VHH binders against Probable flap endonuclease 1 homolog. Designs and how they scored, part 1

All scores and structures are predictions.

Target 1, 350 residues: Probable flap endonuclease 1 homolog, of Danio rerio (Zebrafish) (Brachydanio rerio) (b0uxl7)
Amino acid sequence: MGITKLAHLIHFDAPASMRSKEIGDYSGKIIALDTSIVVNQFRSALPGHLKLSPLAGLFYRTLAFLEHDIKPVFVLDGKPPHQKRAVLEKRAQSTGWSSSQSPNTGSAFNQECLRLLHLMGVPCIKAPGEAEALCAHLAKIGTVNAVASEDMDTLAFGGTVLLRQLNAKRDSEITEYSLPKLLEALQLKYEEFVDLCILLGCDYCDKIGGLGPSRALKLIKEHHTIEGVMEHVNRKTHPIPLNWQYKDARKLFFETPKIDDPVLAWSEPDEEGLVQFLCKEKPLKEERVRGRMKKFREMLLKRRKQREVNMQMGQTRQSRLEDFFPATRKRRAESAAVKESSGRKQFKIK
Structure headers, positions and changes below count from the first letter of each chain, unless a header shows other numbers; Kabat numbers aren't used for antibody chains.
ipSAE, averaged over its two directions, is called F for ESMFold2-Fast, E for ESMFold2 and O for OpenDDE. V2 adds 0.75 times the mean of E and O to 0.25 times the DockQ between the complexes of E and O.
[cut] stands for letters that were removed.
Atom coordinates printed by the task and the answers are left out, and those that the model quotes come from them; centres of patches stay.

## First folded at step 4 (VHH; framework vhh_4orz_3)

Design g1 (from b8 with S56D)
Fold by ESMFold2-Fast, scan of step 4:
Structure g1 (fold): chain B 350 residues (1-350), chain A 118 residues (1-118)
Amino acid sequence: as target 1 above (350 residues)
Amino acid sequence: EVQLVESGGGLVQAGGSLRLFCAASGFTFSSYDMAWLRQAPGKRREWVALIYSGGDTDYADSVKDRFTISRDNAKNTVSLQMNSLKPEDTAIYFCATYEFEVGSYDYWGQGTQVTVSS
């Protein structure tokens, strides 16, 4: 899903909210990701390749993040909201596709993603609704430092930092978006920004016909709300939908996901479990998995040795291998329980 | 500058063979996975064959046992040997770099036309 033309609007009307970054800038950071971004990228790259598991991409991408000292948190989609289902049905009818023609995003596949990420030693959370909404919530409350996403909805859900093009490529330019800087540059309150996003076009309701991004922004700046905009548009050139459900869409963007505070812990990947899953049950070559794991361990060891040298030379690094990967999965679970008991909130107050 | 240049396409009768070539320049060829994709009239682009930097290969089910992908790292070339051609193989064939660990095609050739008559 996506808010149409929002990236275009930001590029032209709020470029100060954007910054070019490199993957190394996120060393030590916790980043929430919609799992579908990685899976869909690999699936779309090799359409018709029945033997290549779409989980292979998740495996490689996760290792690349860990090698750059990034702590990923993967989020799986739950049930789409009622409003989105209605919009998707209308779109499917227009294109000839039905929801029954996309069978590859079921609960069985979500279970495979959960199993893989558990074997990788990284946290994976199932959202009650949209993954994007939960990712934005986690950034808003400071549980994660940023959200990596394929669309701009993170900003509409109140996510404070959005990263685009976080694909771990050598020469990749990552674009970082700051919601506070965006609101400042546009001179909008967050509530006004949500109404702007609805006017631009979202997945939860219709939009006013013929309204372009520059004019939508101008009208929100002048009239502050969709209700104000409706009183000031020419209804012959910009028809207003009958029974327009913008209030329900607005509510979805403001709604807090119903989820317990997640316990986030990272542990060393289980190479033998990964080989069993990816190579014996799935068609990924064992030599590829073991070779990649060897490279991964060598890079972590090199980073650990460099930190030890830097410590002796009087330099300080915030992240350490022992802190990132507890010695065992059992120790990780025990440490998480102890941290939960000792008042996790105190880390935030610091 | 990265360049991928395809050659070897043409008109062939059903049951015949063609060998496609892709000459690569401007990058460390031996470090890249290389792919062949095709696009038939009125259809979406379809992956055909992949050769990994390590020499392993994968094929789409529609071409398995008929097509063979190979590479020559000394000459910076990737080839597609197409045997037992069918009218259904008629398409524009593209050479592309594939970054397996990223899941993307980064550099593309212009394509070469293959027409199989019956």
Scores: ipSAE 0.065, ipTM 0.518, lowest interface PAE 6.0, mean pLDDT 81

Design g11 (from g1 with V102I)
Fold by ESMFold2-Fast, scan of step 4:
Structure g11 (fold): chain B 350 residues (1-350), chain A 118 residues (1-118)
Amino acid sequence: as target 1 above (350 residues)
Amino acid sequence: EVQLVESGGGLVQAGGSLRLFCAASGFTFSSYDMAWLRQAPGKRREWVALIYSGGDTDYADSVKDRFTISRDNAKNTVSLQMNSLKPEDTAIYFCATYEFEIGSYDYWGQGTQVTVSS
């Protein structure tokens, strides 16, 4: 899954497209999330007895977003495109796929996620195809402000803002990627960027053998298209796949998801319904759910009180933040991000 | 700056006991859930024991009734008392913070080696 080495390329060739952020920066924002990414974070790779169930994890994660005044929109995968299934099957056979590869939970679990999110009072949309493609589309047309994902595919599908590590541990920074700034920094059109992503490696077709990120970028800048690149690559060192389906992959990235205009509304969580579902039908402790809901309501009251205080002092705070925020906080965040990325180890469970 | 420093590992005979220590600094220790994980040569890391900020504990089935996790919030330490050690307990033991809401473990140290001879 995802586009191979794209994050590496962005870090070296377009660092201006990335920003270190905090969860508070997204107050009032509508953020689209691929539900599978949230779920996968709660499926432990560690063997052991104690694991937070994916449903419980989705419950806690959703409350955390709402506490920070974030308006989440969850998106469920529909039917994967034929090209993705064909390529993944080929890769599984070629690389000797193992029993360690966990299958998706399937339709029954998707129905449980829909029920949970309905009880949480947050919108959940079923994508016609890839959830990531729909998330990117919603950001592209302005229905949401950003997409939260661990995969860089959002950018290839044309999603204007990608957030990584939004659901990371307490002291982790969020990394925000801007597609417009990325295209500007790379000096590429979106169509050229899509072809670059195909050359780097995607889930919808094979790639040219032996082609690294730096050379792929250089070739796209010089020749603009995969067709142009193929005329200028040494086929002995960089073999071209037989019957290469890059045109089909390109179509998938450009394709607009067929979906009705979504009606997005956020309502108060149904605590009694959540207790019935999570505690009576599922093995989550009632005291934990009720305690978390109490904390949630207290945080909402604190946030409302803080907004009232800020309204009275808004002019003074606004002047202060306008004067210093872009220079001081951005530089501190950049320095902290550089320092944090060195020497510290993290084991993230999906 | 978050630091976790493990100590107390060593070589012990099967049936013996060992106590591991984790010294924490750079964060509000009393607010964090703390865990012990281990990794044997050629095997995946596995969770061993967890102590919640409120003092409740959970254990992996393989160590239940043999290991005891405890914490001292005044000293910012987590301890793992290991009794009735088996050769299968041979591993590098890591102290970690646990974020229950996201199912994530974070560790910062090299761990401490425990070797149990038969």
Scores: ipSAE 0.012, ipTM 0.360, lowest interface PAE 8.6, mean pLDDT 79

Design g12 (from g1 with V102L)
Fold by ESMFold2-Fast, scan of step 4:
Structure g12 (fold): chain B 350 residues (1-350), chain A 118 residues (1-118)
Amino acid sequence: as target 1 above (350 residues)
Amino acid sequence: EVQLVESGGGLVQAGGSLRLFCAASGFTFSSYDMAWLRQAPGKRREWVALIYSGGDTDYADSVKDRFTISRDNAKNTVSLQMNSLKPEDTAIYFCATYEFELGSYDYWGQGTQVTVSS
């Protein structure tokens, strides 16, 4: 959730940036996922008496993605930024004591996720900071087609396509958010959008008191920056935090993760390695793992045969790639328009 | 339109029995795993029982040996037989579809009230 009221603002002021999609619309696409979001979904399903462990859940979810011809890239959280810790600590002090957090740093479970995903033959990357920031970066540079997350922060970090409610079910309704369409609908530059997100409320600093989404949007459209907004708000009705760290928050949204661009490769799942890990070392029934792997191979064979038929008829999925990335199509259209204008203009050579 | 409609709730004395029913429509019932969950006043929803499409069952420790979940694929129904009821079983009972491979509950009924007097 991260950014307060952003989903509400998008629904009201920029509904054209949202689209209802089905899982089949992402066939052939590379999608970055925050591993914690997938894992947390399974942890909440059967509280206290899990027959399906979070690792088993990750196994099944990953196979379902591959079965739908989705190429997942999993991202594990690194160390959260100190700005986020400072904000959470300040909130805890104002509301009283909280001991809801584990003191453990560096989860053994993260190593188990890495091992599982390696055995699944899918890439898994450890982020230097928050997984959302790295996922957004991978989408920005075109390494992945979209980010699957329930956190709207992906858009603030510049993630070009955000998918919410991607759970690998055939009948599931997925909500796709397009950052380029969002910026167009709101008539904002990305830098203005980041300042809007800070005004709406984020995890990295305080916000101006009493400022609602509609007024925040209007002020950013009129004054362009938080600095401009501060000169034009009534500080009596909309108090500004003392020593407000909005510049640190802004920097965090703009900062490129310090990591080399990954080389992504997918290979066939190692069934014997998965049985050893999930069934011999963990308490998952071998019949379930082998049965699911058999179903997976059957679906791959069916898809391969369908692809061969389609290719013989001259049908391909390439023409749909630009449809998935509106920003790419917009840049290409702008480039083509420039070329056409140049070609139509007459110049006398001297 | 997917619909799950619970029935059979009511007031019963401690040690008594109730049978809950869930009528399902709008999806291929025989292919879905089905669950019963409950929510006591002021508490979070808790899982009670699960029946897989293949007929296997799982129960929460608190109801094991007292409750029995069953299904009738011909009638698109799930039932929960509740025996040896205790005051702590007082809750609204919900029928839901469960996707084992995804660890999620997708379709929910509106619930049926069960009250067990001491």
Scores: ipSAE 0.013, ipTM 0.413, lowest interface PAE 7.8, mean pLDDT 80

Design g13 (from g1 with V102Y)
Fold by ESMFold2-Fast, scan of step 4:
Structure g13 (fold): chain B 350 residues (1-350), chain A 118 residues (1-118)
Amino acid sequence: as target 1 above (350 residues)
Amino acid sequence: EVQLVESGGGLVQAGGSLRLFCAASGFTFSSYDMAWLRQAPGKRREWVALIYSGGDTDYADSVKDRFTISRDNAKNTVSLQMNSLKPEDTAIYFCATYEFEYGSYDYWGQGTQVTVSS
């Protein structure tokens, strides 16, 4: 489950790096999301029932983000690194077959996610490796403002802002983590923080046995590197893994994902295409999809009208024809169309 | 105060039947999708059945044609009729609200034990 007990460590040793936020705080922001977080949440909720599709979750969650003026960027996992495959093989021996490792959750389902998100008019990028690594990279270079994930791994990959519990519920609290503030509070360099994460436990190698978060932090502060820690730990109480691949794990956290610059554009959702996909090909009720789309359009219209009012108030007050003639309607929108080559309507949100 | 209270669990022989009930209070029951989940010893919770606010139902493959979920909005009650019970149905059964838009279970009961002997 990501970096073991990192959230616990941050809560107790670096609370200044955390803030409680509300969804409205992210209006106008571009947020990268690992698609698997939404998908796995729905699969965990409805295990073994792929026909009550996790695609429905992506549909509803995406609309909720757009209604809050959030620009989501979805990221799909590519090929997992060989280090993670080795750890997964070891875990498979311990746990055996599970519903979370059901066959055909890869390529075919990723194609369905790509199709859905294309119909929703939001960007979806396939990572060359881990989705979290790409999300962190996009935040690091400023392509997105934050990463939404339930895993703390985003911080280990160098993602500057991590949002947890971003579920778009009206009254839900979001926890925001700042990597710069975290490093400052812990008095660690990013390189030292990565080694700390490896000592806490990650998906790419084993960990030193019996080493808790408080002790791991103290040892990294005193000795700076895993190599330094290994020289100062009692190997009888804290055994070192045989052929420990911590150097390979460290390399993964530092590697820059090899991708071309993504084309990020947001366009109007294709309601008829969504009905065809979700209701005719999948068993989602057409009434639910159309009802939700109607609410979405009403929210966007309300936001557009509010922007028009705000824009008028931001200008010097001036009489217009609309002020003299009742029932005059303004049809202007602050959102501007940015692309219309494929026949789908597209718009740019500032 | 939101409350979900399960009842109807017990011991039954393989091939037998049980009916579980969940009494809900403290929220607008008719607006919520309701679910039954179960947890066998040493296992994680698994979804069993779901009834939408509109009355449609959905079932896990392991219980299809054997279990029936229903609701009574006037009484704020959801029930699970379990027929042709098998030893592998032995678990603690939980009633929960399902937030379809979020893929999450928000309010939970404390559970009722179902034991199926062979």
Scores: ipSAE 0.037, ipTM 0.433, lowest interface PAE 6.6, mean pLDDT 80

Design g14 (from g1 with V102F)
Fold by ESMFold2-Fast, scan of step 4:
Structure g14 (fold): chain B 350 residues (1-350), chain A 118 residues (1-118)
Amino acid sequence: as target 1 above (350 residues)
Amino acid sequence: EVQLVESGGGLVQAGGSLRLFCAASGFTFSSYDMAWLRQAPGKRREWVALIYSGGDTDYADSVKDRFTISRDNAKNTVSLQMNSLKPEDTAIYFCATYEFEFGSYDYWGQGTQVTVSS
């Protein structure tokens, strides 16, 4: 899944672009994430042993983010690109099996995710195409501070900050990747980096046969483009794919997602609505949901009291300066969030 | 230093009962969901029972109505009462912490052997 061995390349050739982080480092931050990643992780963890709704995982993960003062923005996949389906079909021909997925696959479950996240009081956006591409775009334009994903594709789509292992687990270490530092360390332009990712292997086209990460990097540094690389490889040892769709893959990484300005709003979770959905319609015990909500409220109260104590002690921090003189992006996101939350509350009162 | 120590295993005849104990230390026990899993020779590790931090319980279909999981937060212990034991219950039984939010088992004990003769 994603770009083949990119994490390996970054580790060896650009370690300065990586940082080890703790969940507390993201207090006050807006983070975009693909809803399917959270849901699929939960599904994989419960392979028929527990008759629990996969939505329960999304419920718990969202509360964990909110408890750490993280503002999550969930993104749902839209229509998958034709290039991804073409790659899957070609791989099926090579391996003697076939797999296909409808653009509407999981639409009923996507509606359940949307309903859950609305009840949680957090924003959920439907991507026109790949969720990762929209997450990267939101980070690139500053609507969100970072993208949480296990997939390196975020960097190829131009996402400025990628977080891996962001799951609020007690002993979890978060790895933060910076695209600007990565490009600087590799001495590559973003366009050159995209071509490198295609040479490493992506979901949208084939790659040159037998070309490893170190050599792919060397060739891009020397020749700058896939076109340049093709003129300088031995085609006997490194065969070029027939009808190679690298130009279409390149376009996908550069395309700006066609979406209206997102309205981001965070409001208090609707406990009664969550109980109705998760416990009456889904097989989750009411005591579990209510107990978790109680813990959530206790953690929010504790965090609020800690802020009051810190403020009374007269300690000045950059985050407090940002509160008085907020960055334009933070003001826009916060205003949108308040407006959206108000609309939802009016709807519930009806 | 996180530690889970199982005890109470042994040899029992079919139809008999055993009670397993797990003593926990090095973490805030009352905040963790706790699980019992088992592994028979040549088989994969199988989940048996869960007890959530709030006291709710879940059981595998193979053991429901026969096994009861419980916890004592004052003593940092989780217990598994096993009734109407069958030869198929023969396995090493493991105590583990369960992270429901992530669907993972994080801390594990060394296990205690249960043998049910027919």
Scores: ipSAE 0.017, ipTM 0.431, lowest interface PAE 6.9, mean pLDDT 80

Design g16 (from g1 with V102W)
Fold by ESMFold2-Fast, scan of step 4:
Structure g16 (fold): chain B 350 residues (1-350), chain A 118 residues (1-118)
Amino acid sequence: as target 1 above (350 residues)
Amino acid sequence: EVQLVESGGGLVQAGGSLRLFCAASGFTFSSYDMAWLRQAPGKRREWVALIYSGGDTDYADSVKDRFTISRDNAKNTVSLQMNSLKPEDTAIYFCATYEFEWGSYDYWGQGTQVTVSS
């Protein structure tokens, strides 16, 4: 239930903001992910009461990212805003759909995700509110290079780079969206883009009846704000909701999560700890975990050999050998930050 | 080109049996986990049975002890033996590859109709 038809609008009115990419283009990149993407995919595929744990999916997905030299940062949902819960319940009632439920990821399951990712040696952060908002914030301040999500909401929260279809499968095609290029193509300021998203339909309030994407875009370009749009719509054909909470929705998109910039560290996965957790406490086969870990180590060896071959052939390495051993990543990043005191300013948006 | 082709569906009376076959081509069959799913008219697809590349199996509670999934890696086939069929088993049955690491069904057959009369 994201922003209605935003993908359609972008594909039609701002195709220059999109690029087709492959997994190899993200070697060495730090990418923020909402854990619910992985967890919900596994819950949709098989019933949750089977021996197959959604934690197993998170384990396998994380190894696949590391094998492609991607540094994932997982983000867990905190407390959802009351506006989202109220709107989704109202929509469910009007369409005859089941009432919105809290995700089956309760506090206990979030603790299990945190434990798993700690054993994987990968950062996991609990958001104070929506995971998507925190992911977007981390991209905005340059802590991560991109956000992986299937929801376009990342762009509305100000995330500078959105990756869709990042699955790390063989021959996977990824669609990259650039917020700066999107705003340039649409000729909108970020504040105008947020109001456009509210007019298209979001999870935090109602929308003006009968406005399609093309009309909503035209009205925002001409009148700049929802307040301006309201003065220029025919209220008989485009009814305005009573007590419309668009200002609260706007505030949510502009709100910065109450979190300090995290120190990101990647370590080698703890195979024995993973076996204890996933195989002895949970019903995952030990041979599957150990076999996958063996495959992971073999892939890292192949990457090291390929870099040596490339260097011998006179090519410049894209990544250093040490990048495949996340345990040294924190010290290396701190060392690089000291050497390049002004470098990060180039990549931060105000 | 990856292809999965189901066969063996048909009309059968309650208490009867059917065996479904899925012929696979275009990928390394022995490396894939294989699944059977079904969809009754107007209902969502539901998972029925799974056979892992290593030979272990899992079944939905509704079919456990009545259905048996098996595979023949030499022939690139997966089969579903359905015994003690009930009218509630009436559905289109699909063969699919299961990507355990991704929680997804990547390659699908076109399905085979199974109708169980009372």
Scores: ipSAE 0.092, ipTM 0.500, lowest interface PAE 5.7, mean pLDDT 81

Design g17 (from g1 with E101D)
Fold by ESMFold2-Fast, scan of step 4:
Structure g17 (fold): chain B 350 residues (1-350), chain A 118 residues (1-118)
Amino acid sequence: as target 1 above (350 residues)
Amino acid sequence: EVQLVESGGGLVQAGGSLRLFCAASGFTFSSYDMAWLRQAPGKRREWVALIYSGGDTDYADSVKDRFTISRDNAKNTVSLQMNSLKPEDTAIYFCATYEFDVGSYDYWGQGTQVTVSS
């Protein structure tokens, strides 16, 4: 996450904006995803682990989403804003961080992702700038139901629903964040929340020195804007950066991505095209691709048969939802937390 | 309710052999990919071998041609035959389910200790 300690602040000061969910809750939903989360997960595998190419990982993850009746929309990063480059370079020098994201934004790799996802029958969009900004925009205008990301910046860009830990595993606990509930819980307008995020620390400008998250929230609640906050801080204990670019950062969060509303359509994966691309042109084993496609088709057939049986028996979707009420979901969330802490999942892939 | 119970570890001399077993319960074993991982003292956990639900196998370069992973779906067991053991194979060995499409391991047991003397 680009915004420093935002997840911690939400957990402590606005827990009502968070809900524990399971993957089945998103059946029939359109979800925007930054392709980098899939790519980074497969690159960060355990030492000595079978290393999957990012394309292979994207293939398998996409099938898993489709098996759960999720309609994914993948978004590729475009060019980062100049403000982000300058800030990240400064942070890299002070912390010693030196990782590159060039492969995730490279045109050749983006073209391969576009081709793969076309063969998978799912939409893939190239963002003019940050993928997170476009994902948030699509959620804000209702083109998608939610954004799946580990980056809290989705909320700062105005994304109405953020899903964290959406990894397509059965029985996995997903954390859903609601921007409207967050703003209500914090008693902030969206514009005030953006200024709070800038004070907490974002990728687009410096922050006021020494200012902690609880104090930043208090100051925004009392003074409403960064301009108001600057009039009420002791500049010796909380120095204000020279030529502070908070206005440019604010504009980036409010800016509407320059893109036409996409026409989204999902079709059946082209197995022969996928074998040609992944197995003949790339070094993925044909038996794995075909075996996974077979498993995928079997899952879809079981789902179709279950729908047919349910329709014949007169069972409604609403009656099934009676199994899912707040108390039951809270117990499942608690059980999932215990399960995760018990060591059943001893290593997490970031 | 889900359980993985590892067994078969012990002390063996370099060049020797051991067979590890994992007994699984509480899930539909035949539909899951299964893995063996190991952790040596003071080192990170590493993947050793993987057997897919369809029967295909993959091995880490360090154990390829020395270890063989197999499964018995009727008994809900996965086993690891370890031949030509080396001192550097000394570790606690863990059985895990593997979700290939998400790249993660789940359902860790207590492990079984393998010690290879020089």
Scores: ipSAE 0.000, ipTM 0.371, lowest interface PAE 10.5, mean pLDDT 79

Design g19 (from g1 with Y105F)
Fold by ESMFold2-Fast, scan of step 4:
Structure g19 (fold): chain B 350 residues (1-350), chain A 118 residues (1-118)
Amino acid sequence: as target 1 above (350 residues)
Amino acid sequence: EVQLVESGGGLVQAGGSLRLFCAASGFTFSSYDMAWLRQAPGKRREWVALIYSGGDTDYADSVKDRFTISRDNAKNTVSLQMNSLKPEDTAIYFCATYEFEVGSFDYWGQGTQVTVSS
């Protein structure tokens, strides 16, 4: 699913739009996340009979983000466009792949995610349509600093900063994409970039057969629009679909989600509510949930204590600076105290 | 740098037992979940046993009640006791770190060969 060759094209034709990052680089940042990034990762990463619930995955992933001082905003898919359903059904018939079993489009599962994230004290927004479209919109208006998604569609919807491989894995590398730098490197307007994405292949309509990413880019640079490309392609080697719905796909990428400005707030997780939901109603072990919550609280306490120590050190320095006039005698007395305390060094290996 | 070194494999007759060992270095072993995976000739790599940092364990259905995973945090080792071995247990066995919150396995060694004769 998604625009499958776009990442390849960016790597070779616009590498300056990409940056390698670490999770610590996002401390203090507000990041919009498509919940499917978490759900699909846990489902695809599990070998054989190791069955981690997507809800359990969402719980652990959310705590990891909060521990890294990231402020996550989760976005749930609403009703998908009819064009996407039609394309996915056609692909399923061709490859035997079924989209009808997706757990993250189910109303019951979405309701469970909303409940979990509310208990975690983290904002969760239900998109009117595609989650990626709303995430992109929130980045465009500055409500969030970046979008975390594995789908390149975020860039096609106009999302200014896309993070891929944002996960809780230790020592993992995050790839950051900048849409403004991408457009600059490719020498494309956003409208031209959307048409390029449609030519590469998207979820909302068919594509011209046989066009590789290099040729699609060249044709858009020369002719600017899909309409221009159609006048210059050999229809025998690159057949154009009958009644091709590229204009509807284009409209979907340009449409602004109809939603009121969200009020975002983060609060402390409700441990007892989480235990009730995940351990009493679901089969997650209480020991694991409480142990993870204890670790989380310890990390927060360490940060608060470190801030307090830093503040006290700052106040001490300020007091010492204020004592500058006429602080000669007081500084010498303090130096004598420091010399006395250095006697404790006799208990250390030198 | 994470380093995992497997040992203890060998040839054994069906119904026999083997104990595998994994020596770990380059990370805070006690805070990591550890796993054993195996790969038989012509088959995909499969998970066998998992031990969480807290000491809890999980097993694949094919080895449940026959295999026991354990760890020694003081020695940075994880071991797999394999009892009632069957020819279908023949595989290269790999020690791996497991990050439960992500659902990912990382393995670094060449593994240790286990061959069970009929």
Scores: ipSAE 0.012, ipTM 0.373, lowest interface PAE 8.5, mean pLDDT 79

